# VH-VL binders against Probable Rho-GTPase-activating protein 6 (rga6): the designs that were tried, part 13

Target 1, 235 residues: Probable Rho-GTPase-activating protein 6 (rga6), of Schizosaccharomyces pombe (o43027r312to546)
Amino acid sequence: TNLCKFTFPTPECAPPSLLLPHIFAQCVHFLSLNALHVPGIFRISGSGPVIKAITEYFYSPPHFWLDETSEIFKRIGFPSYIDIAAVLKRYIMLLPGGLFTHKDILNLLVPLYVDSSRVKVPIDIRNEMAALCFSQIDSYVRFSILCSLLALLHQIATRTQELENGMENTKDSTLMKPEALGIIFGPLLLGNSSTDLSKSCPSGNVNDLMRFETEKARVEAKIVEGLIIHWPEVL

## First folded at step 24 (VH-VL)

Design i4 (from e4 with heavy chain V102I)
Fold by OpenDDE, fold request of step 25:
Structure i4 (fold): chain C 235 residues (1-235), chain A 123 residues (1-123), chain B 107 residues (1-107)
Amino acid sequence: as target 1 above (235 residues)
Amino acid sequence: QVQLQESGPGLVKPSQTLSLTCSFSGFSLSTSGVGVGWIRQPSGKGLEWLALIYWDDDKRYNPSLKSRLTISKDTSKNQVSLKITSVTAADTAVYFCARSLIYWDYPGDFDYWGQGTLVTVSS
Amino acid sequence: DIQMTQSTSSLSASVGDRVTITCRASQSISSYLSWYQQKPGKAVKLLIYAASSLQSGVPSRFSGSGSGTDYTLTISSLQQEDFATYFCQQYDSWPYTFGQGTKLEIK
């Protein structure tokens, strides 16, 4: 697939020059500008047919962008923000090899973001160590995808916080807080289906493995939550 | 299958030292992330955590009893021991040992328990 | 120390009933809460961990919910074998502490 140069709308949230697939760049760009306040974004499932149509569109050259004149919109209508978010999420989910190729990336990040009574890492050191971990990503495209995504998620989280601060008496539980986003993207970004979990589980028995997997997902969520919150400082 | 079994003297005199042993199977205390702890329950009362020992010989004690508690392990025998010095009537309870696993460097709860052993402190 | 308080020391119910047991922490424990079942002469059994995760082998009629300081154990349809004492425990901070227990009795 053809790549494009991408500049994130908020420069403090991403490197100045990223290389992204067109479909990903367009989704990030669109969501960053229009969908930061959308309740349930990334949590609510999009329309399968719409997601498919958009995906097929981008994989049919010379279609590299979507605009109001795009033929696809005549056929399926203008997609919802939820649908666009779903396209982005699906892209990440289906990325061969995932974003992180290092098998121990989770182990490297766990001590940084898991709050244990045993070890506490200062925030500045944590951010530096996280940055070092991400420097191990060999593919600039994958790095770009990660940066652009976390930038977007950071923006969503920030907007959510702003909205909540402005609301004196109404908590909207549908807004996407960092915790909610972490739950969604934690396993998506850090999960490794090829990992022999039996070796990683302390006891190695079946019951413990089930719990281990559950806890792993929680840890992944917590890590990504932390990354979302502190992303500008990690860069 | 994970199993734990407590053993103790049943009866101890005041001011003496209570020695308890936990024998376990189905897991090893040489495995990273594994811990074994002691919990007690006085008759008609709630549960009280006493101590916990990990695979790396790290130990945690209830602060209220720390001065009287000593926890140790024999990995080769799959045993954990607890000593309580200067016992009084207040130490009369059912004593449990239980497994605790650390998941991703966070202390865990107790997923498997022994049946408990009754210890009575009486003159 | 974090104090764990169960709202009810005893509860009477019938088979088939929906039962709810509550546990409150003196401070936030970030969902590091487990629920246990205790029966006379048997080993204590872990039911729920991380506030809402079902332990392997535990029937699906058991569920946990809550966040911050307030947590709930729910039995959707009480069975005869469910009459027991239930305890909550926090493992957020040292020392670990337990609730006083709730004895579930037959009505």
Scores: ipSAE 0.414, ipTM 0.757, lowest interface PAE 1.3, mean pLDDT 90
Fold by ESMFold2, fold request of step 25:
Structure i4 (fold): chain C 235 residues (1-235), chain A 123 residues (1-123), chain B 107 residues (1-107)
Amino acid sequence: as target 1 above (235 residues)
Amino acid sequence: QVQLQESGPGLVKPSQTLSLTCSFSGFSLSTSGVGVGWIRQPSGKGLEWLALIYWDDDKRYNPSLKSRLTISKDTSKNQVSLKITSVTAADTAVYFCARSLIYWDYPGDFDYWGQGTLVTVSS
Amino acid sequence: DIQMTQSTSSLSASVGDRVTITCRASQSISSYLSWYQQKPGKAVKLLIYAASSLQSGVPSRFSGSGSGTDYTLTISSLQQEDFATYFCQQYDSWPYTFGQGTKLEIK
């Protein structure tokens, strides 16, 4: 089968007994153990042929492992961390209907993670409501993908903070801060939600619509940044 | 076209209540996601946000001034009012009203402003 | 409260110059940053929102950049009508706060 039972390598960072696609599980496992420090991870593009090879060979029997003993990698070489991250990101991008099926997920998450939101939610209630939002995901596989992804991204953000504490100037750092990860994963995780634009735009004016779309991307990034930072609290 | 205009008393004595009115056109405060706020600028100084009111009567105040401020609206007249109690010379400023829209439940900046009205607090 | 600092209170420049105005936040504001133009006796004008997005009707010689805590407004070729005071504002968190302003004057 192409699904497997999965335990995140750092067990306290994710729920136990997740159910993941084999390809996703191997990528998350490998990156969590080996690639928390990689500059530009998820931002830099990987090798198209290598990404295709990994994707196709993990779908086909026999299932191959991401290690040097796999026959495919003896022929084409072992993929870089950037290649493996690109496979993970591509998998999420190609999910039919995305990770969230609730059409108004943005409206539920804005009060929880956007500081100037008009609806003020106490911090201790925020975590419980975020967990409830995730429980509305109607697929255990999608839930597992979200949990393992956020655990990995939180680990990367934590490692980035540790490494930057030893740097003179972090402004030019190529390490992935929560803000940068939020910009990348905001649209991937939230951008496919089915939201009626006529309900979201007060006037329907063309200039207002253009601004609404620009602000949507900013809101998506801010929410995902907050989820990455506060992931252990939601768990 | 979106337009806002402030009106006020010009001169106010210390300890009195300052009352300001914002009249606007080209949008309605009955429309979901629409808000109107007040900002002031003392002479030769920077801008200070005072208050905001939304279409659903949700109100926000600058915490440093909250006990002295009251914002209200009259949706049928396209007007928003601000009262500042117990004024002193420190309240002498140009007062602006401005529109603020909500984007995907996220409150935005101020996209259209009035020309401002000078209020002087003097004996 | 998030403090917004514009380190330069006054700048002198000539028509045709490239001008850069900076704004610094006391904490990350995630590009929720606006730039305004103020001329005496006129309504304040929004130039840039979301740190880098040009407001409708604003000339393309204006641009915004920056992230985190450090933001920049650039005027690529200064025009006579651009002599004004420029303010930044954050809209990341309540209360909304403004920089103290940078006055752009004729050399």
Scores: ipSAE 0.328, ipTM 0.683, lowest interface PAE 2.9, mean pLDDT 83
Fold by ESMFold2, fold request of step 25:
Order: sequence, then structure tokens, then C-alpha cells
Structure i4 (fold): chain C 235 residues (1-235), chain A 123 residues (1-123), chain B 107 residues (1-107)
Amino acid sequence: as target 1 above (235 residues)
Amino acid sequence: QVQLQESGPGLVKPSQTLSLTCSFSGFSLSTSGVGVGWIRQPSGKGLEWLALIYWDDDKRYNPSLKSRLTISKDTSKNQVSLKITSVTAADTAVYFCARSLIYWDYPGDFDYWGQGTLVTVSS
Amino acid sequence: DIQMTQSTSSLSASVGDRVTITCRASQSISSYLSWYQQKPGKAVKLLIYAASSLQSGVPSRFSGSGSGTDYTLTISSLQQEDFATYFCQQYDSWPYTFGQGTKLEIK
């Protein structure tokens, strides 16, 4: 089967007994244990042939473990951390209907995570409302993907902060801050909303519509940045 | 076609109330998501945001000046007004009004500005 | 409040030069940054929004870049009409704040 029961390697960072696609679970497990420090993780592209080979295995063959003993890796070599991160991104990108299927998910999340929003909510209410938004996810597999991904991204962001605190100059850092992760994952997690543009841009002007689409991507990034930062509080 | 124009008294005495009016065309404050704000610039200095008012009468003020500022609108006249009480020489500046749209419930920058009106606070 | 710093108050340049103006925020503003052009006696003009997006009607020689706390406005080939004062503004958080301005003068 393609699904497996999954426990995040740091148990306090995610709910227990998640249900994940096997290859997603393998990649998250491996990255959580070995790759929290990798410069440019999720930003740098991996090897296309390697990514394709790994991705194709989660549709057809029996499950495998990401180590040197797997038959797939005897043919293609063991993938880099960048390759494994790219597999995770590709899996999310290919999800039918995306991760959040709620029609107006952006309208629910903006007041919670965008500080300059016209609606400010107290932090304790924010955490409860975020949890309610996640309960709107109609699939335990999609819920499990969200929880395991946010746990991993939170660990990366935390490790980045620890490593940068020891640096003389952080301006040249290639480590992944929550802002950078939010830019990458905002569109991947939230961009599949089926929101009607005419309701979002009442003027209907083409120039105003172009501005509205640009600002959508920024809002998506800001929301995911906030989710990464505050993930333990939402649990 | 979007145009904004400020009007004000030019000269006011210290301790009095400064009243400014922004008249605009090419858009309406009855349209959802539309706002108009005020920004000032002392001579040779930087810009300072003062206040914003939205179509639904939601109002935002710079916290450093909030006790002295009142923003209001007259939607039928396409006008927004700003009052600044108890003025001093520090309030001498060029005053601008500008349009701000809301994008996905997120307040935007200022996409169209007026030419500004000079207000001098002097005895 | 988020402080916006344009550490260069004045630049001298010639027509045809490539000019770069910088802006730094006191904390991350997630690319919620605008660049404005100001000329005496004229309305302030929005050039760039969202750090890198060109406003309609602005010449393509203007471009914006940057992320996090550090942002840059670039004019690729300076024209006579580009001599003006340039301000950055963050719209990430209330209150909205502006840089001190950079005056671009003919050399």
C-alpha cells in the first residue's frame, strides 16, 4: 500500500499516529534527522532524473526505506538532501485539489497571521481559530501532510536561528529563515484556493487585478511564515 | 484619471485647529476596499504618515499623533477631511492626501497622491 | 514601529549611469515595500510595489529587488527626468513608515 502510519521523529512537534504516503513519510523522517542545517534547502533545485525516479516509486512499487540498501538507490545512487527536499515539494505541487480545500481559506487565515490586517485577534484566540481552520481539512492524509511539513519547517527555522546566532555576518547566510520558507511554501500550500477574483477586486480594472494577484502571493507567504514560527502554539 | 487635490488654510496660528480637505475624482469612497490617507513632509525632511479612512468608516491614526487627529469623510462629495488640534511650529509641513486600496484584506501602500498643500504655523 | 533607513541622503550621477538606492528595515517586512519618486511641485509617484513589481506606466528602466530587511531601487540608464528624491515605504505593519529620502542630483 502507498499509505503508512507515521510518528514524527521529535514527537512533541506533531500529533501522534499520522497517516502519510510512504515516500512523503520517508523524506520527512530523513530530513528531520539529517538536514536541518542544509544551505538553500527547498530553494535549490535537485537533480531532475533523481527526483523523477523517486517520485515514480510512490505510485507503483512496494514501500521502500531511504537508505543505501534500497534497490532504487543501487541504480541511481543515494539522493542528496536537496534532491529529497525537492521530492517533498513536488509531492505537494501534484496533490489533486491542493492541501486546503476550503473555498475562502485566505479570508479565514489573513486576520490570524497578518499583523497589519484590519482585524487583530488575541493570541490565544488566534491559536484556537487556526486549529479550527485545520479541522476543515477533509482528509486525514492531507492533515497529516500539513502537520508533518510544518513540524519539519519549524525545526529548520529553529536550527537556522541557532546557527545564525553564532555567525559574525548573517547577511550572506544561505540558511532558510521563516520568511524564505514562507515565500516558497505560501503558493504551494494556499495557492490552490478557488476564490472568485471579482469578489476580491471590486473595481474590475485590469491594472488593479494584476496588483491583487501580486499581493495574493505575498499574503500567502506571510501566512505560512507565521504558521512556521508559531507551529508549537497551534498544536 | 485618478486625481486627488488638497486644500487648506495656508497659514494658521499656534494652538488653533488645522483643517484640511482632500477632494478626489476617478474613484469613489463608496467602493469596497477603498481608502484615503494623509501624509505630511516638513521642509527638507522625510514623510510622516498621519491617518487613513476606509469606505466603511474604519479609521487608522499614527499613534504618536492620535490624540490630536480626527479624520472624516463625505462620500457624496468625494471628500476626506483631517483636523489637527493644538498646532505648533512642528506641524508646519506640506500635507498630501493619497489613495490606498485593500488587497486580500491587507491594507496597501499609496498608489495615487495629490500635489500637496503647504501649511505654515506662525504667529 | 519599523524604522526605514536610507543611509545615503544625496547621490550625484550623470545621464546614462546605472544608479542604485538602498533601503533597510529594522525588521523583516516580507517584501511589503514601495518606492516613490518626488519632484518639487508635482504629486508623488509610486514606482515599485511589493519590492519588485513595477507600477503601471512606470518606465522599465526602474526595477526593485531585495527581501527581508534589505531592499534596492535600480535605475538602469539614468534619464534627465529621473533627477528627483526617492523614498522607500513599508506597508507590512502599522504605523506606515518611510525612509528619509535619497536626492538624486545631476553630476
Scores: ipSAE 0.346, ipTM 0.675, lowest interface PAE 2.4, mean pLDDT 83
Fold by ESMFold2, last read:
Structure i4 (fold): chain C 235 residues (1-235), chain A 123 residues (1-123), chain B 107 residues (1-107)
Amino acid sequence: as target 1 above (235 residues)
Amino acid sequence: QVQLQESGPGLVKPSQTLSLTCSFSGFSLSTSGVGVGWIRQPSGKGLEWLALIYWDDDKRYNPSLKSRLTISKDTSKNQVSLKITSVTAADTAVYFCARSLIYWDYPGDFDYWGQGTLVTVSS
Amino acid sequence: DIQMTQSTSSLSASVGDRVTITCRASQSISSYLSWYQQKPGKAVKLLIYAASSLQSGVPSRFSGSGSGTDYTLTISSLQQEDFATYFCQQYDSWPYTFGQGTKLEIK
């Protein structure tokens, strides 16, 4: 009931006629238009009270929540770009069962985006197979969340590259490259996926298991990095 | 405890085939995701990866040496062997074997190594 | 092939010193980087994997950092047993490649 029709502000970056939670749609729209250049976006911590207040609004959408006249912002102040980014991350984290309902999503995505994978996949097939993986998402709302998020992250990565190449500020360590975004969103998007690969731990040893979990996070990061870089081709 | 040990001929004549054996314990090459590889170090030089074999008999070779290398395994003996054909003085090195695990379909680094065995190629 | 470069081949230091060793990749390796310790007559020892993760059983005075193409190994307070040769290695793509090594010697 808390859903709206959504068209991504740069229509070539996402499918038309998405269906998003109202809060998520407002956050994505705002960030896409205003925050592609923000250093440390999604990495830097936001204001805890502001984030909490906004996430509690998930049950009752504001009539104009991203403006100064909204009741919520009169009490807590208007959110920063960092606060709004944190709300997006929190929404995804709180989704029951995550974005992908297919247990073996890592098995399907690793050959497509992990360069030294033992499985060789022709490059010209890669993005069509990724699109097939995303069509397995049972919920159109979850599909819409994924598409709008990847479109936003692709725009941020593209803007970062433009700023580093041009006469703009090249403060490289604070701008969000696809690698950094992949580290943040890899576990967030893929970390709730299948446990089938975890059953293949060769020894069951605690030290080997610790390494397996660290490497899982790295693989998840590489997949999301690749998706961000090549997102327009997946469409 | 994971342990690996290399054995080899010590001295080999030019143009002959060098044969090396890695014997290991504390893990099995029958276990899914397990691999064993070979690395060498010529005197006064850095490390060079040679080959790797996995539990499912998937094999990877350094492309600069691929035509001369053959890696194989004997799972029942916990052994991996490497053959290098047509050796020259450039093949004089300390040869190491090492374990490499696959993490979530991604091949890993070398977490446990043997002590190495010196092989000298001379006339 | 990804070239791994350790610009310093030899480094002199004293017990108690803080030491850093650098490694550069010819392209981004996305933190798929390991550090190894080599002593004469002993098995090579993995110290750091994934650029910054400490291998089990390795003392906490060892740490790794870096991303993209530039990586460092740091020993916060050098001990007698730390005099050895240190290698970096990328495992991002085939073939696996190593740096040339940095020999850490007693000053």
Scores: ipSAE 0.342, ipTM 0.683, lowest interface PAE 2.8, mean pLDDT 82

